# VHH binders against NACHT, LRR and PYD domains-containing protein 10 (NLRP10), part 33

Target 1, 318 residues: NACHT, LRR and PYD domains-containing protein 10 (NLRP10), of Homo sapiens (Human) (q86w26r167to484)
Amino acid sequence: SLVVLQGSAGTGKTTLARKMVLDWATGTLYPGRFDYVFYVSCKEVVLLLESKLEQLLFWCCGDNQAPVTEILRQPERLLFILDGFDELQRPFEEKLKKRGLSPKESLLHLLIRRHTLPTCSLLITTRPLALRNLEPLLKQARHVHILGFSEEERARYFSSYFTDEKQADRAFDIVQKNDILYKACQVPGICWVVCSWLQGQMERGKVVLETPRNSTDIFMAYVSTFLPPDDDGGCSELSRHRVLRSLCSLAAEGIQHQRFLFEEAELRKHNLDGPRLAAFLSSNDYQLGLAIKKFYSFRHISFQDFFHAMSYLVKEDQ
Below, E stands for the ipSAE of ESMFold2; O stands for the ipSAE of OpenDDE; V2 stands for 0.75 times the mean of E and O plus 0.25 times the DockQ between their complexes.

## First folded at step 19 (VHH; framework vhh_vobarilizumab_d1)

Design s1 (from m2 with D61K; at its last look DockQ between E and O 0.78; V2 from the best seeds 0.80)
Fold by ESMFold2, look of step 19:
Structure s1 (fold): chain B 318 residues (1-318), chain A 121 residues (1-121)
Amino acid sequence: as target 1 above (318 residues)
Amino acid sequence: EVQLVESGGGLVQPGGSLRLSCAASGFTFDNYAMAWYRQAPGKGRELVAGITSEGYTSYAKSVKGRFTISRDNAKNTLYLQMNSLRPEDTAVYYCAAQREGFYTWNYPRYWGQGTLVTVSS
């Protein structure tokens, strides 16, 4: 069967997908139903060296551990979770013009169209904006909408995020007293941003005197908290502004060139030190043939979108 | 070089408790899901408990309610608190790490060397 999970950025689609993979592995979800469940990040598909099913399996299992014959013996006992269809590196309009330049997407399209492994189960997560590109590939699909956190789930999230119960209580109290923060925390990705911001403020000994009034303010509060100071301290406002402009420039260039993953050299072109910017950029090492290569991405697509939007304002102030 | 080093194994009486730890290095710990597997003599490895990079936990039926997995991202350390131990829990316990970009829990990416837990008498 084929299921499409839809929801706005940060509504918990990726979190749910990863929960499902783990719950299956422990026997909690679908016991006896599948022999293998594979998680596939659509953002990272561009990194496959070959557009072949075998390489996808090796990538999921490591090169030396993929028993391809065993895995493919009963395709009806396989589940593929294709996470983030909207994060494929070619937006619809540019994809049509450059189709021949991105053959890696053809493997996913063959799976979705049921040309490859037609009996396997598929779960696809996406933002609604990508449905225009996805719908033509689907035959029969069930659609599910992800709503975000209930009030109870928000409380539990705060309790699990903070290592100290007193910190969790203080942070949640601040959020509950601010309608904008509380409503925004319905979106798990924003809830993470808010918790990180509050934890950062508490760790730095700062008192929260003025709270965000909208979603843009929430991201700016996070940015203000986690932009690194210069080597000597936090008094160099000009160097912090340079880092901010560089992040905006990277995000804008990424959107312009259909990039969600960045090499270290690309960060250096923008004068960004990836390891110092862990609050905004995550990194992973990928085995590409014989080499291991590090790629960076914004911690969440919402950050890339935010910095891209802000780049118009920063350029005007230059 | 990625390293996962388990510690805390040993001999314990039935009904007792033991806490395992796994010190991780050579990768960005916060980006990885982590898990404990175990392998009894002459048997295959089985997943005992896992924790995603976001902190969601899941447990095999045989240990649910008795074992608690946790992680400390500041210390790059994974823990397994094992309570109400049974002779059937005797096994080598392995720490495992998994990138959450392309994966299946049938074959995690990195393994530790294991720590022996023996529950007897």
Scores: ipSAE 0.755, ipTM 0.943, lowest interface PAE 0.5, mean pLDDT 81
Fold by OpenDDE, look of step 19:
Structure s1 (fold): chain B 318 residues (1-318), chain A 121 residues (1-121)
Amino acid sequence: as target 1 above (318 residues)
Amino acid sequence: EVQLVESGGGLVQPGGSLRLSCAASGFTFDNYAMAWYRQAPGKGRELVAGITSEGYTSYAKSVKGRFTISRDNAKNTLYLQMNSLRPEDTAVYYCAAQREGFYTWNYPRYWGQGTLVTVSS
């Protein structure tokens, strides 16, 4: 079977995918149907050492001692969850080469096209814009739309986000009184941004006087709250602007080159300090053979999109 | 070095309660999904409870309503509150950690040494 989960950025596709894997593992989802469920972050496929199915399985199993031969004996009992098809990256080394599919991309394409393991089950998550690229690969697929939070789920999220009940209530009250914020919180990723912003304001003792008018304003409010000053001794405002420009540049370059993971050296090139930008960037350690390498990514792809969009505004002011 | 150290196991009477802890070190705990496995004598290892990095929880049918999995990221600690314990819950309980990039719960990335829970009258 082939199922495509589609939804806009931040609608909770990744969250759902991870929930499914866990529910399967506890025996509550698809009992007896699958012997193995593999979760594959498409964003990380570029980090594979070899463009082989066996290597993908080894990676998922955490070691090269996994019984891959035995696993592949019954492909009909395998489920692959390919999360974030829209986040497939071009190889780091091939920045200059032709618009062709990388071997790693080809591996996934062969799987999706049912050339490889034709009897296995696939679940693929993607954004609607990227569906155009995925559709030609699909012969028969069921499409499911992820819509985001219900009203009840929004309320629940606020209660779960804030450990203090009074803070949760206050934050939720602010959001309910603002139609733009309330509607925006239908998207779980944006809901997180809003909650984080409000929490930051509360911690700083600031009264929320101006309410965002659109999604861009929401992100700007967040950025204004959490953007760190630059240590280079300049005016605090100038330093913040520098960091903002650098983040915009990083995001723009990433989008331009279809990159979503960044090395520490790349951050340095943009005069960015990864650890100080935890509000915007997440880091993870990846084992590449015998070496461990740290990579950064925007905490959510919506941040990268936002900063990319902002890069056009910053250029116009120069 | 990555370490997962379980504690809190012991002997308890049927109907009793026990709280297990798993102290994690050597990796970014916040970015990992965590789980409790158990292995009873003569049986295979089974996942009884799991929690994603985002806090979503899942339970095996056999423990649902009795066990609660939770995590404290500030303390890098995983917990399993076990209530209304039964003799069939007797097992070695293992803490497991999984990075949520490439993974399967068939083969978690990291394992603890386990702690013995015995439920007997």
Scores: ipSAE 0.866, ipTM 0.972, lowest interface PAE 0.4, mean pLDDT 91
ESMFold2 (binder alone), look of step 19: mean pLDDT 85; pTM 0.872

Design s2 (from m2 with N106H; at its last look DockQ between E and O 0.77; V2 from the best seeds 0.75)
Fold by OpenDDE, look of step 19:
Structure s2 (fold): chain B 318 residues (1-318), chain A 121 residues (1-121)
Amino acid sequence: as target 1 above (318 residues)
Amino acid sequence: EVQLVESGGGLVQPGGSLRLSCAASGFTFDNYAMAWYRQAPGKGRELVAGITSEGYTSYADSVKGRFTISRDNAKNTLYLQMNSLRPEDTAVYYCAAQREGFYTWHYPRYWGQGTLVTVSS
């Protein structure tokens, strides 16, 4: 079977995909149907050492001693969850800028086209805009739309986010009184941004006087709250603007080159300190053969989109 | 060095309660899904409960409604609250960690040494 989960950025596709794997593992989802469920983050596929199915399986298992031969004996009992088809990256190496598909991309394409393991089941998540690229690869697929939070789920999220009940209630009250914020919180990723922003304001003893009028304002409020000053001795405001411009530059470069993972050296090129930007960037260590390498990514793709958009505004002011 | 250290195991009567803890170190705890496994004498290891890096939980049917898995990221600690314990819950309980991303729950990245839980009258 082939199922495509489609939804806008931040609607919870990744969250659902990961939950499905866990539910399967506990025996609550698809009992007896699959012997193995493999979660594949598409943005990480570029880090594979070899463009082979066996290597993909080893990667998913986190163990080079995984019984791949046995696993492949019954492909019909395998489920692959390809999370974030829209986040497939082009090779880091400039030399491979061939107009064609990278070998790693080709690996996934062969899987999706049912050339490789034609009897396995596939679940693919993607954003609507990227569906145009995915559709030609699909012969028969069921499409499911991810819509985000219900009203009940929004309330529940606030209760779960804030450990203090009073804070949760206060934050939720602010959001309910503002139609823009309340509607925005239908998107789980944005809901997180709003909660984080409100928490930051509360911790700083600031009263929320001005309410965001749109999604851009929401992100700006977040950025204004958490953007660190630059240690390079300049005026605090100038330093903050510098960091903002650098983040915009990083995001824009990534989008331009279809990159979503960044090396520490790349951050340095943009005069960014990864650890100090935890509000905006996440980091992970990856085992690449015998080496461990750290990569950064925007905490959510919506941040990268936001900073990319902002990059046009910053350029106009120059 | 990565370490997972379980604690809180012991002898308890049927119907009793026990809380297990798993202290994690040597890796970015916030980026990992966590789980409790158990292995009874003469049986294979089975997944009991899991929690994603985002805090979503799942339970085996055998423990659903009785066990609660939770995590404290600030303390890098995983918990398992076990209520209404039964003799069949007797096992060595293991804490496990799996990185969010490329993963399967068949092969967690990291394992603890385990803690023994004995339910007996």
Scores: ipSAE 0.763, ipTM 0.939, lowest interface PAE 0.5, mean pLDDT 89
Fold by ESMFold2, look of step 19:
Structure s2 (fold): chain B 318 residues (1-318), chain A 121 residues (1-121)
Amino acid sequence: as target 1 above (318 residues)
Amino acid sequence: EVQLVESGGGLVQPGGSLRLSCAASGFTFDNYAMAWYRQAPGKGRELVAGITSEGYTSYADSVKGRFTISRDNAKNTLYLQMNSLRPEDTAVYYCAAQREGFYTWHYPRYWGQGTLVTVSS
């Protein structure tokens, strides 16, 4: 069986996928259905140097070598969760491009077309925009739409986000006083942005007297709270405006070339200091053959979309 | 080098409580999912409780309502509060961690050394 979970950016597809993997592992979901459940980030698939099932299993398994023969004994008892099909990336280095395969021959495409492990179960998450690329691969797929947080789920999210119940209550009270904020928190990605902004205000000892009036204001409040001062001092451009334009430039280039992972050199091309921008960019080290390379991505895909949209309001050449 | 170091194990009477800690180093703690496993004598390791990087928790049925998993990202520490302990909870408890990019909970990437919990009556 094959299920496609679709929804706009930030609607909780990744959160749900990771919850499902954990709930299955703890036995909250009866274990009689699957012997193994694998989570696969589509954003990171481009880093697989060999498009082979064995390499995928090796990447999913820990420091003990993958018991490939045991795992593949009953393919019908396997579940692969392919998270973020809309985040599949083009090869971005000459070495990776030379080692790439046609879309019909990539491991993910073979799995989705049911040419590899045709009896296994698949769960694919994606934004609707990518359905053009996904639909031609599908056979007998069931489609499910994710709509976002219920009122109960929003309250639960605030209680979980803040370590202190008093802080959680204060934050949720602020949001409930503003109908626009409360409605916006139906989208989990925006709920995260709002919680992060409020936590940042509380950590800085600030009293929230003015609340955002729309989703753009919400992102701007986050940006204004976490955007660091320039360490150069006498720069000819205002430091905040320069960093903001650089983030917009990075996001726009990424969207234009369908890229979501960036090397440190690419950040320097856009005059960005990755370690100083942890509020907007996250980083991870990846094993590529014998080398370890650091890659950055926007902390949430909603940030990449936001900065891309903002780039149309700012000329990069000025 | 990644290290996970458990502490807080010991001998306790049935009905008692213990709090286990796991100090983590060598990776960005906030970006990792964490879990507690246990292994009783003569048995395989079993997942007891897990917590995602976003804070979602899940528990094995045998401990639900009695154990609470939590994390303190400022201290890079994972906790397991164990209440209403039973003789069946006697095991070595292990901390585990993994990045949420390519994974399965059957084979976590990083393990601690373990801490012994004995519940005797």
Scores: ipSAE 0.726, ipTM 0.922, lowest interface PAE 0.7, mean pLDDT 80
ESMFold2 (binder alone), look of step 19: mean pLDDT 86; pTM 0.883

Design s3 (from q1 with T104I; at its last look DockQ between E and O 0.80; V2 from the best seeds 0.76)
Fold by OpenDDE, look of step 19:
Structure s3 (fold): chain B 318 residues (1-318), chain A 121 residues (1-121)
Amino acid sequence: as target 1 above (318 residues)
Amino acid sequence: EVQLVESGGGLVQPGGSLRLSCAASGFTFDNYAMAWYRQAPGKGRELVAGITSEGSTSYADSVKGRFTISRDNAKNTLYLQMNSLRPEDTAVYYCAAQREGFYIWNYPRYWGQGTLVTVSS
């Protein structure tokens, strides 16, 4: 079977995909149907050492000793979850700028087209805009739309986010009184941004006087709250602006080159300190052969989109 | 060095409650899915409960409604609240960690040494 899960950025596709794997593992989901469920983060595929199915399986297992031969004996009992088809990256190596699909992309395309393991099951998550690229690869697929939080789910999220009940209630009250914020919180990723912003304001003893008027304002409020000063000892405001410009530059470069993972050296190139930017960037260590490398990514693709958009505004001021 | 240290095990009467803790160190706790496994005498190890890095939870049918898995990222600690304990819950309970994106719970990357839970009258 082939299922496409589509939703806008931040609607919870990744969250659902990971939960599905866990539910399967506990025996709650698809009992007895699948022997193996492989979660594939599409943005990480570029890090594969080889463009082979076996290597992909090893990667998913986190172990080169995985019984790949046994796994491949019954492909009909395999489920692949390809999370974030829209986040497939171009190779880091400039030399591969060849017009066409990278070998790693080709590997996934063959899987989707059912040339590789035609009897396995596939679940693919993607954003709506990327469906145009995915549809030509699909012969027969079921489409499922992820809509985000219901009203009840929004309330529940606030209660779960804030450990203090009073804070949760206060935050939720602020959001309910603002139609823009309330509507924005339908998107789980944005809801997180809003909750984080409000928590930051509360911790700082600041009263929320001005409420965001749009999604851009929401992100700006977040950025204003968590953007660190630069270590160069300059005016705190100038340093903050510098960091903002650098984040915008990083995001823009990533979008331009279809990159969503960044090496530490790349951050340094943009005069960014990864650990100090935990509010905006996440980091992971990846085993690449015998080496472990740290890569950074924006905490959510919506941050990268936001900073990319902001890059046009910052350039105009120069 | 990666360490997972379980605590909170012990002897409890049927119907009683225990809370297990797992202290994690040596890795970025926030980026890992966590789980509790158990192994009863003469039986294989089984997944009891899991929690993603984002906080989504799942339970085996045998413990659903009785056990609650939770995590505190600020403390790098995993918890298992066990209520309405039964003799069949007697086992060594293990804490396990798996990196998000490499989601195979059949073979977690890191294991604790385990803590014994005995449910007996």
Scores: ipSAE 0.781, ipTM 0.941, lowest interface PAE 0.5, mean pLDDT 89
Fold by ESMFold2, look of step 19:
Structure s3 (fold): chain B 318 residues (1-318), chain A 121 residues (1-121)
Amino acid sequence: as target 1 above (318 residues)
Amino acid sequence: EVQLVESGGGLVQPGGSLRLSCAASGFTFDNYAMAWYRQAPGKGRELVAGITSEGSTSYADSVKGRFTISRDNAKNTLYLQMNSLRPEDTAVYYCAAQREGFYIWNYPRYWGQGTLVTVSS
């Protein structure tokens, strides 16, 4: 069967997908139903050089360790969780872009259309705006909507985020006093941003007297807390504005070209020092042939959208 | 060079408690899911508890309610609090790490050397 989980950015689609794989592995979800459950990040599919089913299995299982023949013996006992269809990237190579179809994306389209492994089970997560691109590929899909955190789930999240119970209680009390902020924390991604912001304030010895009143203010509070100071002794405020513009530029270029992973060279094109911007950008090393390449992405999916929206307000070059 | 080093194993009486630790190095700990597996004598290795990079947890039925998995990202350390221990919990316990991009829990990317837990009178 084929299930589409849809919800706005940050509603917990990735969190649920990863928990489902883990729950399957512990035997608490679908016991006896599947022999293998694969998690596949659609954001990272562009990194599959051959874009073949065997390569995907090797990536999931580790090269030379995958029992490919055994795995494919009973395809009806396979589940593939394709997380983040809306984050499917276009290829980096210009020759492939001119063809109008990425060979890196061909495998997923064949899986979704049920042309490859037609008896396997699929679970696809996506944002609603990408449904226009996804729906033509679907055949008899069941759609499920993810709504976000209940009040109980928000309380549990705060307790889990902070290792110190007193910090958790203090942070949650601050959020509960602001109805707008409390409702915004229904979205797990926003809840993470808020917790990170509050933790950052506490680590810096600051007292939170005013709380954000909308989504833009929430992200700006995070940005103002974590944007690094200028170390060169020049005007720190001017340097911070340049870094902010550069983050906006990176996000806008990424959205324009449907790119969510960035090479270090692309960060340098935007004058960004990835290691110094860990609050906004995360990195992973990937083995590509004999080379190890470092790729960056925005630390939280909502940041790319936020900086993109903000880019319409940032002036081009002084 | 990735290393996972378990500690905290030992001999304990039934009903007792132990706390296992796994010190991790050589990768960005915050980006990885972590898990504890165990292997009893004459049996295969089984996943007993896991925790995602975001903190979501899951437990095998045999340990649910008795074991608690947790992580300290500042110290790059994974923990397993084992309470109400039973003789059938006797096993070598292994720490495992998994990158959450392309994966399946049948084949975690990295393993520790294991630490022995013995539960007997």
Scores: ipSAE 0.723, ipTM 0.926, lowest interface PAE 0.7, mean pLDDT 81
ESMFold2 (binder alone), look of step 19: mean pLDDT 85; pTM 0.859

Design s4 (from m2 with S58N; at its last look DockQ between E and O 0.83; V2 from the best seeds 0.69)
Fold by ESMFold2, look of step 19:
Structure s4 (fold): chain B 318 residues (1-318), chain A 121 residues (1-121)
Amino acid sequence: as target 1 above (318 residues)
Amino acid sequence: EVQLVESGGGLVQPGGSLRLSCAASGFTFDNYAMAWYRQAPGKGRELVAGITSEGYTNYADSVKGRFTISRDNAKNTLYLQMNSLRPEDTAVYYCAAQREGFYTWNYPRYWGQGTLVTVSS
């Protein structure tokens, strides 16, 4: 069977997908139904050098551990969780639409269309806007909408985010006193931004006197807290403006080309120093053939969307 | 080079407690899911507890309520607090890690060498 989990950016689709894999592995979810559950990040599919099912399984099984023949003996006992269909790199999708099939996109499309492993189970997560690209591939899909955090789930998130119970209580109290902020924390990605911001304020000994009034204010509070200082001795509004414009530029170019992973050279093109911007960009090393290469992504997809939206507000002086 | 080094195993009486640690190096710890597996004499390895990069945890039924998995990202260390230990918990305990882009818990990418826990009087 095929299930589509859809929800707005930051509603916890990836978190839920990863929770499901662990819940299956511990016997809590689908006991006895599957021999293997595979998590596949659609954002990272571009990194598969050979677009073959064997390579996908090899990556999922930690190299040298993949008993591919045994895994494929009973495809009806397999579940593939394809996370972030909306994060497929656009060059692959454009090529497919214009008579060309990307080998890497071809594998996922063949799985989704039920041409490869037609008896396996699929769970696909996506943002609703990407459904226009996904729906033509689907046959007999069930749709589930992710609504975000309940009030109880928000409380639990704050309790688990902070290692110190006093910090958790203080942070949650601040959030509960601002209805707009509390409602925004229904979105797990924004909840993470808020918790990170509050933790940063507490670690810096700052007192929160005025809370954000909307999602833009929330992201700006985070940005203001974590922007690095100038190399010439201190943080300034000019330096923060420059870094902000660069992040907006990177995000805008990424969205325009449906690109979510960036090489270090791409960061340099936008005058961004990845290691100094760990609060906004995360990095991972990837095995590409015999080489290991570093790629960056926005720490949360919400950041890329946020900076993209802001890029329309950045003006050039004539 | 990726390394996972377990410590904290030993001999303990039934009903006792132990805390296992796993020091990790050679990768960005924050981006990895972590888990404890165990292998009892004559049996295969089994997942005991896991924790995602975001901090979500789950446990095998046999240890729920007695074991607590946790991580300290600042110290690149994974922990397993084991309470109310039983003779059935006797096993070599392994730390495991995997990057959360392409994976299955059947075959984690990285393993430690293990630490022995023996529960007997």
Scores: ipSAE 0.728, ipTM 0.924, lowest interface PAE 0.6, mean pLDDT 80
Fold by OpenDDE, look of step 19:
Structure s4 (fold): chain B 318 residues (1-318), chain A 121 residues (1-121)
Amino acid sequence: as target 1 above (318 residues)
Amino acid sequence: EVQLVESGGGLVQPGGSLRLSCAASGFTFDNYAMAWYRQAPGKGRELVAGITSEGYTNYADSVKGRFTISRDNAKNTLYLQMNSLRPEDTAVYYCAAQREGFYTWNYPRYWGQGTLVTVSS
């Protein structure tokens, strides 16, 4: 079977995909149907050492001693969850700017086209805009739309986010009184941004006087709250603006080159300190053969989109 | 060096409660899904409970409603609250970590040494 989960950025596709894996593992989902469920983050595929199915399986298992031969004996009992098809990355090496698909991309394409393991089951998550690229690869697929939080789920999220009940209630009250914020919180990723922003304001003893009028204002409020000052001795405001411009530049470059993972050296090129930008960037260590390499990514793709959009505004002011 | 160290195991009477802890070090705890496994004498290892990096939890049917898995990222610690314990819960309990991304719950990346839980009258 082939199922496509589609939804806008931040609607919870990744969360759902990961939940499905756990639910399967605990016997709640698809009991007896699959012997193996493999979760594949598409943005990480570029880090594979070899563009082979066996290598993908080894990577998924986290063990080069995984019984791949046995796994492949019954492909019909395998489920692959390909999370974030829209986040497939181009090779890091500039020289491979070949107009064609990278070998790693080709590996996934062959899987999706059912050339490789034609009897296995596939679940693919993607954003609606990326469907244009995915559709030609699909012969028969069921499409499911991810809509985000219900009203009940929004309330529940606030209760779960804030450990203090009073804070949760206060934050939720602010959001309920503002139609823009309340509607925005339908998107789980944005809901997180709003909760984080409100928490930050509360911790700083600031009263929320001005309410965001749109999603851009929400992100700006977040950025204004968590953007660190630059230690290079300049005016605090100038330093903050510099960091903002650098983040915009990083995001824009990533989007331009279809990159979502960044090396530490790349951050340095943009005069960014990764550890100090934990509000905006996440880091992961990846085993590449015998070496461990750290990569950064925007905490959510919506941040990268936001900073990319902002990059046009910053350029106009120059 | 990556380490997972379980604690809190011991002897308990049927109907009793026990809380297991797993102290994690040597990796970015926040980016990993965590789980408890158990292995009873003469049986294979089985998944008991899991928690994603985002905090979603689920349980094996045999422990559902009795066990609660939780995590404290600030302390890099995983917990398993076990209530209404039964003799069939007797096993070595293992803490496990699996990085979210390329992963499967069938093959965790890291394992603890395990802690023995014995439920007996």
Scores: ipSAE 0.554, ipTM 0.853, lowest interface PAE 1.0, mean pLDDT 89
ESMFold2 (binder alone), look of step 19: mean pLDDT 86; pTM 0.876

